# VH-VL binders against Protein PARTING DANCERS homolog (PTD): the designs that were tried, part 19

Target 1, 248 residues: Protein PARTING DANCERS homolog (PTD), of Oryza sativa subsp. japonica (Rice) (q6l5b5)
Amino acid sequence: MERSTHSTGWTCLPPPPPEPAAPGRGVCAMSTSWRDKQQPSLINFIAAFLAANSYRLNFLSISPDFIFNNGELSVAFIFETNWDCQNEGAVFSRVNMLKRQLKHLYVVVAVPTKEQNESFNRSYHKYGMKLGFPTFVPVTDPEMGFEKIVKIAHALGVCKQQDIISRLKNEREQAVQCTDSFLRVLTSIPGIDNHDANALAQAIGSIEAIAKASKKFILENTDLSTDKAETIVRFFRDPQYYLSPKIN
Key: E = the ipSAE of ESMFold2; O = the ipSAE of OpenDDE; V2 = 0.75 times the mean of E and O plus 0.25 times the DockQ between their complexes.

## First folded at step 6 (VH-VL; framework fv_amivantamab_arm2)

Design b6 (from a7 with heavy chain S105Y, light chain R93S; at its last look DockQ between E and O 0.01; V2 from the best seeds 0.00; counts 0 for: pae E 13.6 > 2, off the site)
Fold by ESMFold2, look of step 6:
Structure b6 (fold): chain C 248 residues (1-248), chain A 121 residues (1-121), chain B 107 residues (1-107)
Amino acid sequence: as target 1 above (248 residues)
Amino acid sequence: QVQLVQSGAEVKKPGASVKVSCETSGYTFTDYGISWVRQAPGHGLEWMGWISAYNGNTNYAQKLQGRVTMTTDTSTSTAYMELRSLRSDDTAVYYCARGDYTFLYDAFDIWGQGTLVTVSS
Amino acid sequence: DIQMTQSPSSVSASVGDRVTITCRASQGISRWLAWFQHKPGKAPKLLIYAASSLQSGVPSRFSGSGSGTDFTLTISSLQPEDFATYYCQQANSFPYTFGQGTRLEIK
């Protein structure tokens, strides 16, 4: 039975009309190479579902399949829309590579048939992936999978936002100097806003790693534009860009 | 090996409280939520509530609102459920169960062994 | 709260029989439904999640189907170890809720 976008919205009820003046939830970057491998009907569903949930969609050449950024939290997804046991080694190798480089990674796997579900379970046991990091989420079809992706991204963003007061108090008490320096340095770069700085922090994690990152690496692992990636690389490589900016 | 080990059986008088512990091991505690489920003798399973080990957010069954408190201790990877103002119909086996905190897809795949709480005069 | 109603309340069946248990939600829950097997003195055991996905280690004679409000659990060829009480549970939204249970008895 084919899924209807009208009957399968974010909630159990028919979707309401978009609420006026609702705050945006963030930005979703979709890998162009992933997009180009999918049925167009799935891409249309994803675009409509993101719009209904107030996410701006960008198509970028990124290493994961999706990156969600809501201004404070960035989370990446691998989305295998049709499990094939003949390619299991490549899937788990990619997961293992990305989990070492990305702070927040989820893997969603569509296993629509019993045979695929059994194959995935066998492969998961064989490769020893521990439930919990990255979390693997098997689903029965790609539309269900993407609904789950958005739910995860929203829940993680909402939880972080709701904890902001506690986090800020803790940071003040601990004098979390490297966190403040990190964001201050990144946002001092011309054209780099808080969204960009957060994407870098969540994807790469330290000023030292960003300072050594190539333009290609930044473009592949964040939703930053080419111009922004170039500016970041120049900022850290040219000691006279701001007359010797200090880097830790 | 993923394991949830609960505290031992308790006998209580009406009006008292009980606090059941659920000590987890074999996984990263903060990556999952914990649900509490009970079964009274001769009755079905009843979901009592849930707590996120990540941030402490809770959700309780409406009939228990105001009488139940769920907490976690990240340093010991332990979840707690406290039920107050006990009544005879609170006699049940109480289970903790691990579930994904994402809410849309929650596979209670690992359960504690259960804790019998008996409330009698 | 979303009410979950199971039918029938009990089933008498013989080894080798095909058994079907149904579960109805009071409102749409998409495919966010789980099935559990429960034997007295033991913890419940997850069989099916997301309406139709078989949990690891569960025999293939168990299957689930449905979406929206109407769901089924099917045991294609009943085995002696399958006599238990079965529960559906919605995982669409808090508060999660269980069906009242279906007792599967030996005939």
Scores: ipSAE 0.000, ipTM 0.418, lowest interface PAE 13.6, mean pLDDT 77
Fold by OpenDDE, look of step 6:
Structure b6 (fold): chain C 248 residues (1-248), chain A 121 residues (1-121), chain B 107 residues (1-107)
Amino acid sequence: as target 1 above (248 residues)
Amino acid sequence: QVQLVQSGAEVKKPGASVKVSCETSGYTFTDYGISWVRQAPGHGLEWMGWISAYNGNTNYAQKLQGRVTMTTDTSTSTAYMELRSLRSDDTAVYYCARGDYTFLYDAFDIWGQGTLVTVSS
Amino acid sequence: DIQMTQSPSSVSASVGDRVTITCRASQGISRWLAWFQHKPGKAPKLLIYAASSLQSGVPSRFSGSGSGTDFTLTISSLQPEDFATYYCQQANSFPYTFGQGTRLEIK
């Protein structure tokens, strides 16, 4: 009685096809000239961060340091990773050149020291810059700066897409989605919840406008607490905390 | 050739206003700011103020705050400086100069020929 | 306001002489300094920008040096056309300010 050892061939089911890569949020073009001036560690950080946020990274010979393409929207960035107090005009020269060519331009500047921050504020005024024309974003370190770049690019891209969809579909629901992108940015601020973010979005309407809003304005037009209003102002106006040059 | 051409000499009474023009040519007007500088007889150069031809931002010397207004007309590539409530000590040659130091290497590199403004009773 | 102090207020020199003019700022202005030549009946002329950079078309006998608070204009060999008034100007911050001027006269 020959015991036919039925070798149950464990048919290794082929691993399930990799889940379709979440539709890429877009493409980030990095200037080769900018790249070559940076520390390799920063480039690695940027690459990893982009990958984690579903952006493809391309190296191109472009005038701005970064261009984010999110569908139909292109957003350009100047990214100064270390403010040079002895050559303050360099950034503004580039700004003046690129702002004429690009509809959406942001300037992110790392000013980790008090001296650099003061220099930046002085220079901002000296060169006759207007808030939001273009938007300047002072930051404490390059990594934080780049995170902000991605957040800005993403928010604008999503908003634009939603705006287009809303316009095309004439549906109220789509206007809410544009608000959601701003909500995500605002709720990233410590102590700011969805209610706060919605209140801000409704009262002020854009991140740029929020950045320019006074504490008084926020308090008069929202139900935010004094502490939250101060946090918002600080977030956008205190370089040591986040985004905008101090208004002297 | 880059050139700044100013309006002609003016004679004014105390309390009057004067408006000096500075017509520019040979470059993109909105790429540079315009500064105004004056020199009173027997005195040195005095910076009066600056205007951005791009965004219209201005900065005036404190001494002249409230009396001076700088403007630009991009359609004619012309800058203007108006000084009000004139007094005898406003008698000077007034210059416009191209430059806003948008880069470290930028400076007041081109000047108008100057406009004499005389304030006399 | 940043005060600019020039020295000397006047200098008499001969053709061929080396002439040095100094300018001191009341506070640090990095390299944000320019030198101008001004002749009667003419517009001021830019000579030096960024403390030490020679403006295009300006003779090489002119040179600028300094950083921070102390600056120097040097004419290595004075020519007849160099007799004029010279001004330093800070461009570090508004308001821009000029030195009081140095009159260079023929000896």
Scores: ipSAE 0.005, ipTM 0.502, lowest interface PAE 12.0, mean pLDDT 84
ESMFold2 (binder alone), look of step 6: mean pLDDT 92; pTM 0.930

## First folded at step 7 (VH-VL; framework fv_amivantamab_arm2)

Design e1 (from a7 with heavy chain L104G; at its last look DockQ between E and O 0.01; V2 from the best seeds 0.00; counts 0 for: pae E 18.2 > 2, off the site)
Fold by ESMFold2, look of step 7:
Structure e1 (fold): chain C 248 residues (1-248), chain A 121 residues (1-121), chain B 107 residues (1-107)
Amino acid sequence: as target 1 above (248 residues)
Amino acid sequence: QVQLVQSGAEVKKPGASVKVSCETSGYTFTDYGISWVRQAPGHGLEWMGWISAYNGNTNYAQKLQGRVTMTTDTSTSTAYMELRSLRSDDTAVYYCARGDYTFGSDAFDIWGQGTLVTVSS
Amino acid sequence: DIQMTQSPSSVSASVGDRVTITCRASQGISRWLAWFQHKPGKAPKLLIYAASSLQSGVPSRFSGSGSGTDFTLTISSLQPEDFATYYCQQANRFPYTFGQGTRLEIK
């Protein structure tokens, strides 16, 4: 094991106690006005993901949507989770205002539909290209968007820290195994517990990959029972599971 | 201030049903699950089941499968537990508890005050 | 179902004593174990979650350790307010299960 790292060895060892926060490990400030516009499931996902990367999350009244302090650097983000095809100029107006105040600014835009992606591309050509700065990062969904936000902040901050490798290992393990939004969705399936959800995360990964997985694939790559594997497949493919009210 | 407030004590006869309410406040109801736990006199804690306030899905202890139903009403931020076909050994204090989903631990950090249900002839 | 077995069933101890309570799971539960304190007439109180994480507001004389199947709750210096029944609980797999409890009597 001295010549290579292995996930199996790390997952088998007893976890150490949580360590106290240290200077430069990081603080993420999230705008309270931004937070209040989002679905709670996204906020829970973000909180879990930040904790997995050793960031303390503070809710503050700030002009951008997020500010990260990763040691000596501060990086700000605008995170548009709901691209409005009829109000596209508003994002670029806000970017133009904030870029004058912030040396390190990124704009992440969730464009999950083809219409939104095309609207963003048109608007970027019209408004964004002539800005020159900051960098715009289109993503297919808000969870992917936040993962990229943390990776950008991590890379900029971690370049100045000795613990770059340990931070990246922690990020990979926590991002794959434990997010609150991920676990909430999976453990809401009848008969699926925390162990099952973590096994699915470790073996298959994203919710999208799990939703597309066959019963055979789940059985071959996890320790889930045939009954549990069938229930997962039905949950994602059978509208009745989403529409079944709980009645006494 | 996060708070779980349960309905008052009940006295029931064998064969009846009881429905206990758990009104929540001080947090976003759909962010957490609700578990129900009971303690009969002279006995330990017994987990009865769990409900996701996010989508209403449930999981019940096998001992109680078929006799228990857990529901939520998101408009009032209230969880409910109904136990049917009551027997004398169902006499207990019934608690609701909020499940903290941080890092998958499902820690029960906030509890209701408890509801005494007495089943007697 | 995962059976949680606590030892001992009861402990009689004096103020200032070190008390150790163990909890054994019938199969591996990783770190997904919690410890609760329960006093008559009150709701249970969370002490430790994820095997070793101290809940906010809980005195530092309480500590938890272990992973896999074997877990320990330690009270380093027993205080008069610590007489209660203590429960472990696994949250790894449904159905979630409690240990049978350990009654701590101060004398």
Scores: ipSAE 0.000, ipTM 0.403, lowest interface PAE 18.2, mean pLDDT 77
Fold by OpenDDE, look of step 7:
Order: sequence, then structure tokens, then C-alpha cells
Structure e1 (fold): chain C 248 residues (1-248), chain A 121 residues (1-121), chain B 107 residues (1-107)
Amino acid sequence: as target 1 above (248 residues)
Amino acid sequence: QVQLVQSGAEVKKPGASVKVSCETSGYTFTDYGISWVRQAPGHGLEWMGWISAYNGNTNYAQKLQGRVTMTTDTSTSTAYMELRSLRSDDTAVYYCARGDYTFGSDAFDIWGQGTLVTVSS
Amino acid sequence: DIQMTQSPSSVSASVGDRVTITCRASQGISRWLAWFQHKPGKAPKLLIYAASSLQSGVPSRFSGSGSGTDFTLTISSLQPEDFATYYCQQANRFPYTFGQGTRLEIK
């Protein structure tokens, strides 16, 4: 079986934006094609939210769904407001295309249901996405998603070019922290060590995915023993064995 | 051992409905989805639809929209497929198969033995 | 929908022969293709998943290759039990679709 290296499915959010700068934070370009596919209520929400945060909204024919320009930096966003399990390939194809064209790209996806979240996680790993390249941000609803978009855009706009390196470092550090958290969770399972956890991270990529992984899949894609694979499966799925946490 | 066992053969008249069951064992039922696939005599395999045993979400082939309903019973680890308004071209062997949107099966790795449904006047 | 086209529709071969079946997708499906063997009166059997991953219990004489739109199933040395109909299936997205099938017959 060809083992694909998967990054940890943990999406680390960027640090909270600094305190609101002076009025006139920037310009938000919204794709006309994206707009036309959305509910009017969402568009109204977005317009109001941007106004409240001192962003000017422009409608343009652009490839990404959003481009934020804060004077020094342009940040692009793909915004999937309703994850469609039938069309995940198209989403990632677009992501792959745009990430080659845009220096700063983020992907926000609304996955309100566990099924959608699982679908996203599966697809994320299926298409070999690397953590942070681009950064994916799963959210529960479109309004939350857009709030996060604005927060990300604002945070990045305040970062001077000199801080880009620092930001990248911080993102890496956060990614490492997320990885550490991931490892901690897995190694809390009796009999699972760091090696096992790392193997699972590479093979499956997220706790949520692991929780839904079959014993067979684990055995086929890792070097874990049968006992360890069974323990993992039971830990997540058998409340009689261990607490079966509902992992969101 | 992982096993899918389907209900027995059915003979129906045009306009009637048929409900096929697929009892699963040997694995955690809610970990996988169930797809239904049929094969009419002299034809290839045709995907009918999918249901998540986890949350009951479904996806049906467009051709069967409105006529097909897939359900699951977690208490018995059984999946069901109901096809309504039967016609002669629905005569086929119907299969349930494990897989879809779960880790461990990118395809249908385990199949039921098949259920022959004959629609005749 | 993604259309899957198999070639050939039928092939006659002898025991020991190398057999190759191709499958083409109407659009890119990455590596998410499965191959099935189907014998009369039996349920389909998964042979290959993810284009090249051999299903457990399947003989090593079966192999799969390809990515994107073009895929190949190869039987390196045909055995008597291998005469059957073979199907490719895209596992990239709903709706799932099968190829038309390739009937492998004894020469």
C-alpha cells in the first residue's frame, strides 16, 4: 500500500489580531460569481460586518472568493459556505490552482455536521494537502467563517513584511503545538507511544479521522500491532472499553 | 469476520415496492457507510446510492431520486433499501456494500451476497 | 457525473498470459479508482483500491496503475480462476460510477 504522508489535520488558527487600528483598515474584494451563489442574508451580513470593521466592499470578477488588501498585503480566501460531499474534488482542484498563483491563500470551509467534517477531513488528506499550504479553516457556519476571514486578514495586514518571518515562525510553532497536542491525546491511549502516534499522524492525519478509521485501515497504513490498532478503535468507539469521546 | 447478509429474493408486480435488508456483522456498524449497487441482466454494475450509518445522511443516484429510500437501524446493524414504483427494468440483483467516506475503505471492500428482485406482470 | 470507459469490452486469453485492462475517466479523479472482479452468481470482489493498492487476500499477480484520468489493471500471469468480468469504479466523489466492464474469457 502506498503510504501517503499526511500532515496533521489540526488547523491552527492564526494568532488573534492586534487591537483595531484606525479607521480605514482596507478593501475587501468579493467575487461576483461567489456572491451570486450565496443567500442574500449572508451577503447582507458580510456587508454589515465589513462596514463595522472599516472595510470597503467592492465586487469584482476575481478567481478567489475574497481578496483583502490592507495597504501592504493582499490576502486571498476561498470560502466554501456549504461543504458538498459530492464535489470535494472540485474544491481541492481550485485550491491547488490558486495556491500556485497566490502568495497568501486561506481556505475557509463550513462543515456544520459531523458527516461534512469527516468528509472534509477525508478529502483534505485524500488530496494530500499540507498543513499551512494553504491554511484550511473549518467552521460551523458561514457567519463564523467570515468573521474568521476578517480576523485573519486583519492580523496579516498589520504584520509588516518584517513580521512575516516572525509570523511564519509563529505559525510553525503553533503547528508544532498542535502536533504536540495531537500526540498527547493519542499517547494518552494505553499502549500507544510517540512512534505510534506519529505513525497515525502521518497515515491518517487527524484525531477525527483516527476516530473513524477502521482497524484494517490502521493496520494497512501503519506499523502498529493488531493489539494497538484494536485499542485505538475501541478507545474511540467502544464506550464499554474507554470513554467514547465524540470528537468534533 | 466482517459480513453483510442480505434478505432473500423478491418477486414483485409493476407499481409495487420492494425493501431489501442488509444485516452487517464483524465491525462497528456506524464506522462505515453502505452503498447499494445493482446489476440488471446483461448490464453492468450500477451505483444506486449511499447512506451513512453514522448520521443517516444519504446520497442517491439521480435516476432513482424519488423512488429510492435508504435507511439504517443501528440497534440491529442493518441497512435497508426500498425501491418504489417498480418497473420491469428494475429487475436486477441488488447488492449492499460497505464503504464510502470512511477511513478503511476508499471503495466497496465487503459486499452482501446479492438479492434478486424480479419485476413481472 | 464522471463517466468511466473501459477497454476492451472483452478479451480472450490463455492461462499464463499477461492481461491488461484500461479505464479512462471523463475528468480527473486523482488516484481514487477501484477495480472489481465479478463472477456470475457471486458478489463483486474488490481487487485494487486507490488505483494501485492491492486488497488484502488478492493475489499479487493483480496490479493497478495510473492517476488522473487513465488507469490500468494488469494480471501478470492469468490463472483459471481469473476468468470473469472486471469493472473499474471511480471513488472520488458522488455519484459513484462504474465502467462498462471487461469480460475476460478463456481462449
Scores: ipSAE 0.000, ipTM 0.484, lowest interface PAE 13.6, mean pLDDT 84
ESMFold2 (binder alone), look of step 7: mean pLDDT 91; pTM 0.927

Design e2 (from a7 with heavy chain D31S N57K; at its last look DockQ between E and O 0.01; V2 from the best seeds 0.00; counts 0 for: pae E 18.5 > 2, off the site)
Fold by OpenDDE, look of step 7:
Parts: C-alpha cells; sequence; structure tokens
Structure e2 (fold): chain C 248 residues (1-248), chain A 121 residues (1-121), chain B 107 residues (1-107)
C-alpha cells in the first residue's frame, strides 16, 4: 500500500498584482528559517497584517528573523514566538551576536505564561543585558508581538524620515526630534499621554532621570496622578513590568 | 479610589443575550486588563475570560467560546461582557475584576460589586 | 487546563484557631497563585497574590506559601470576620482557573 505522500503543494497564490506602490510602503524581509519553524496560522496572520499595513513581504535567508526597510532605515527583529525556559542561553547568544552587527535591533519575546515571563526576566538580568541595547519587548502572544514589531518598524521609519527632513532644516528641529523621541518613549507607557510626558520632561528632564525618580518625587514635581506615577516607576524599575517602551 | 461599578441585575429568557457593563474609575483604564468571573448558585468561582484594555486582546474560557464577547470602551473606561444564547445554567452573579496589563498580576485586586443575571423561562 | 484542587472543602474552626487551607495545581504554576476570600453578597476579595504576597489592607494573620504545585493559605488566629469561603486561583496562564473553594465555618 504505497502511501502516496500527497505533497500538499502550498499553492503559492499568485501575489495579487502589485497595487501601485502607495508612497511609503515598506518591505518586510522574513527569515526563511524562522518561517519554517512557525505555525502556518501565524505566517498567514503576519502576511495578512503586513498586507493590510502596506508592507511587502519577502522571504530571505537572513540572520535576524525580520528586517523592515522603511526607506533608508533598516530595523531588525528577533522574534521568539514562545519563550523556552530551558534554552534562554541560546536566545541571548543570538542577541549578542546580532546586536554587534545591527544598529537597529529589537527582540520581541512571547511569554504567554507568567512563568515564562519570570524566566525571561531572570534571564535578561542573568545575561547582563543593557536596557535598550537591544530593546526587548515581551508580549503575551505572537500576534501581539508581530503587531508591535510593525509598529516599532513604522515608528522608526517615520522618525528617520523626520530626521532627514530635520537635518535639512535648522538645529532647532533636531532638538524637537529629540523631544519627540522622548515623548514617544514616555507615551508608550500605558496611560501616559502627551501632557504627562511633557510634565515629566519639564520636571525631570531626561528619561534616565525619570527612570531614577521616586514616586514621591514625581508626585511632588508634576501634576500626574498617583496611578500614573506608580506606572512610571514600575515601568522603569520593575524588571517584571516593562523592559522597553511599548509602541501604541 | 479605584472602583469598578457594574450594571444592575438582569432577568433574561433562555436564548436571549445579556450585556453587563463594568465602569471603572480611579486608575488608568488602559493600564490594566479586565477579567470576568461568575458564580452560579451553589457553585464556586468560574473564570469566564479576560480582555486587555490596552489593545483589546481577549482570552475566553473554552466553555464559553462563541457565546461570550468582551469589549472595552476607553473613552468611558468601561468594560463590557456579552453572553449570548443564555441558558438556565448561566444564572449567576457576574463579576468584573481588574488585572494587571502586564500580565504579571492578574490576581484580580479590585472587583465590581457583581451583577446578578437570572435566566428563567 | 490547569486544575486546582483545594483541601479541605469545608472546615469548622473557632475564633483564635489556626486554619490551614491547601491548594494543589495539576501542573506547575511557579508562584503564580492567588487566594481570595468570598463572603455571601459581597465581591471576592484578594488576600494573597504570587503565592505569598499579602495584598494591601489584608491583615497579617493571613499568609500564603508554596510554589510549583502545592500551596497553602494560613490564618494564624481566626477572627469572626474570617468566616467565609476561600478560593485559590492559578494566575500562571490562560485559562485562569479557581479551586472549588473551602468553606470556613464557625464551630
Amino acid sequence: as target 1 above (248 residues)
Amino acid sequence: QVQLVQSGAEVKKPGASVKVSCETSGYTFTSYGISWVRQAPGHGLEWMGWISAYNGKTNYAQKLQGRVTMTTDTSTSTAYMELRSLRSDDTAVYYCARGDYTFLSDAFDIWGQGTLVTVSS
Amino acid sequence: DIQMTQSPSSVSASVGDRVTITCRASQGISRWLAWFQHKPGKAPKLLIYAASSLQSGVPSRFSGSGSGTDFTLTISSLQPEDFATYYCQQANRFPYTFGQGTRLEIK
């Protein structure tokens, strides 16, 4: 009885005719090796999501799991879709390797359980990762993770375009960009709006300083609510809370 | 003060739908999730599902899949739970509870007062 | 799903007694267990989170311990207001699940 291995030929649906490149479409390169390790449902989700957001998806043999090209900026992503509590070393080895090669690297890690999240946090500290170098983004599920990836990529792309424009414009615009970046970081904290961010900027001045600021200090020097102040403190000081700014 | 205030008691017929609201105050709504828990008479607490007020992500108990929908309105800081195709065994007190957005402390530190939903012919 | 089993299902005790309630998870949940007190006509109240962390405003006579699969809630000296039903809840992963409850009654 010859088991006819029905090679379910993934009929690559012919790429829909290239809709005229709406100005600002980016390219997403997905690692073939990464793809092959993922559930088809996730890949389909990603493809659909990219399409919906005017990104072209290409499959390439690349070291990062994703590379987003938004004009002149390339942003790389490591995407761990399920944190392995027993193999954290491999992840960080890879991170350490790639962070040396890539200027813009983000690590998105799906930690669907609190146990995994705790493991991740412990590992993060164990391996001596510097905050923001690269930026780690823990998420509860892969879909959320990918959404964040796209948001990050998009945000950075826009920022770069603005930088180019700003470079073309006066030094004052560079200061505004820094401020914008600052604001973006702070407003990425859930519940923190532009007003809050500006208040913090005015009162404390730098992200580093904010990160070190006590709840009491924040409350005494800003009009932020107790809740917001606590959120900020947790964001920066609680390793279990956020390891990086969230992109809205 | 952090508070969750739920809508009033409901009486429904089998097959109908009920939508319970949970209005929140005293905290940043989008910084937390909301879980819904119910208790049928003579039974224990049953987790129904969870929604992130930040991004709208949901997770429902398998038993209720297809019948339950959780939503949030950030403009009013209100969470909603809709249960469809009601049965007699859906008679329960329904609670909303606040959980941490970061998924680190979904230990439901603040609860609504509960909403009695009675399903009777 | 993670099943949570509490023991005992009911306990009778007197004021001043030490009461211990146990909760076992069908699989490891690390320290992600919460304990709730539930009184009739009231909303459940969080007592302990992360297995041993006392919720703000909860009396120190309440304590939690355990990790992995076995957890314990202890009331060191029972007070009149402590008679209620207690639930453990795993908070490690979805779906969240509760124990069946332990009714603490006055002897």
Scores: ipSAE 0.022, ipTM 0.572, lowest interface PAE 4.8, mean pLDDT 85
Fold by ESMFold2, look of step 7:
Structure e2 (fold): chain C 248 residues (1-248), chain A 121 residues (1-121), chain B 107 residues (1-107)
Amino acid sequence: as target 1 above (248 residues)
Amino acid sequence: QVQLVQSGAEVKKPGASVKVSCETSGYTFTSYGISWVRQAPGHGLEWMGWISAYNGKTNYAQKLQGRVTMTTDTSTSTAYMELRSLRSDDTAVYYCARGDYTFLSDAFDIWGQGTLVTVSS
Amino acid sequence: DIQMTQSPSSVSASVGDRVTITCRASQGISRWLAWFQHKPGKAPKLLIYAASSLQSGVPSRFSGSGSGTDFTLTISSLQPEDFATYYCQQANRFPYTFGQGTRLEIK
């Protein structure tokens, strides 16, 4: 259930991880500090979901938010359910500290709003998170985020191959690249800079919606000039424009 | 108050088997694994294998594969290690130790007191 | 399997001395190294986990450092009760492996 995806113009959602055939079996340790910060409804969902999947839930004082153990393998998770656009550095500082100490670490980030998604993507690039170490998994809501956590832990527990790790890294890279591609498409229009592209994204949302927007709609909902609005409308409606060299 | 209490010393002949018990208390048995470690006279510590108290999954040292069986009994919170086809070089002190991926270190934080097994011709 | 090599094989030192024991892994193990103290007739005792984290109840004169392949245990001011054999152990991958041990003898 991807509740926020109907307005996204590019297919930015990562492909789902492999779904294991069997329910997860193992031990899930949840940080007491993390638990005490969450809405009770989320904790109730997590407890019910773990019980339904035959995981034993323990509350412990641990450094990550979750640890899953299913015999030979432990997988640690940072689960940011409330991405703070005003304090992005705190999350990445914690990630950098823990990645030096943990062999298998994943970071799951709930970014249900467009502002949070944009903030996360900027921070990902700013803090130099290249080539997926640790693996970041953006999700649209916390409940689906936890379901992905369990699927990742189970898949790694039954398959020790590199293919699931590589697939999750590709999912994150695709999601980040899709945001970059949005910005690159819009700024390839002559006279449109990053500020203009972000204003269009905020007001209209998707490449498809921008391509279909009227000049009047753009002028009413952004701070763009009439010349810029006309250039955008022509760029998306003129079939020969795509073949022209960019002037920049 | 976490304790691992092992069974007493044993004397065995070559070809026999031995089963060492490790009774645990003071913690949730199914939340941790148990490793078995031995030390022969004049030698260092040797990891023998591991068992999950949660699901019974095991991993044995290759040199012991086929001769060792590790089991648990959750109703008594007890782990067992059975070593079959004993040889004189199996004379050692055998330890159980609590450890699990649940703790980030994967370190053996609590140990049993040790069980001397003597195998003599 | 990951080989763990300790040095020196033995150390003779006086009470109050600073003692350093090293451990080298045959391949990278990140920080997943533990140090144990082992006295005759007793179970091994965990001193340091995750290369540098002090186990509860262990005196602060013990410290660990290192990452990757090279690790060090330091005793800053040797006490008479520190006579023991010390082992490093990697906990990165099965099979877990121990170093050969370092005997610490108090002069």
Scores: ipSAE 0.000, ipTM 0.387, lowest interface PAE 18.5, mean pLDDT 77
ESMFold2 (binder alone), look of step 7: mean pLDDT 91; pTM 0.933

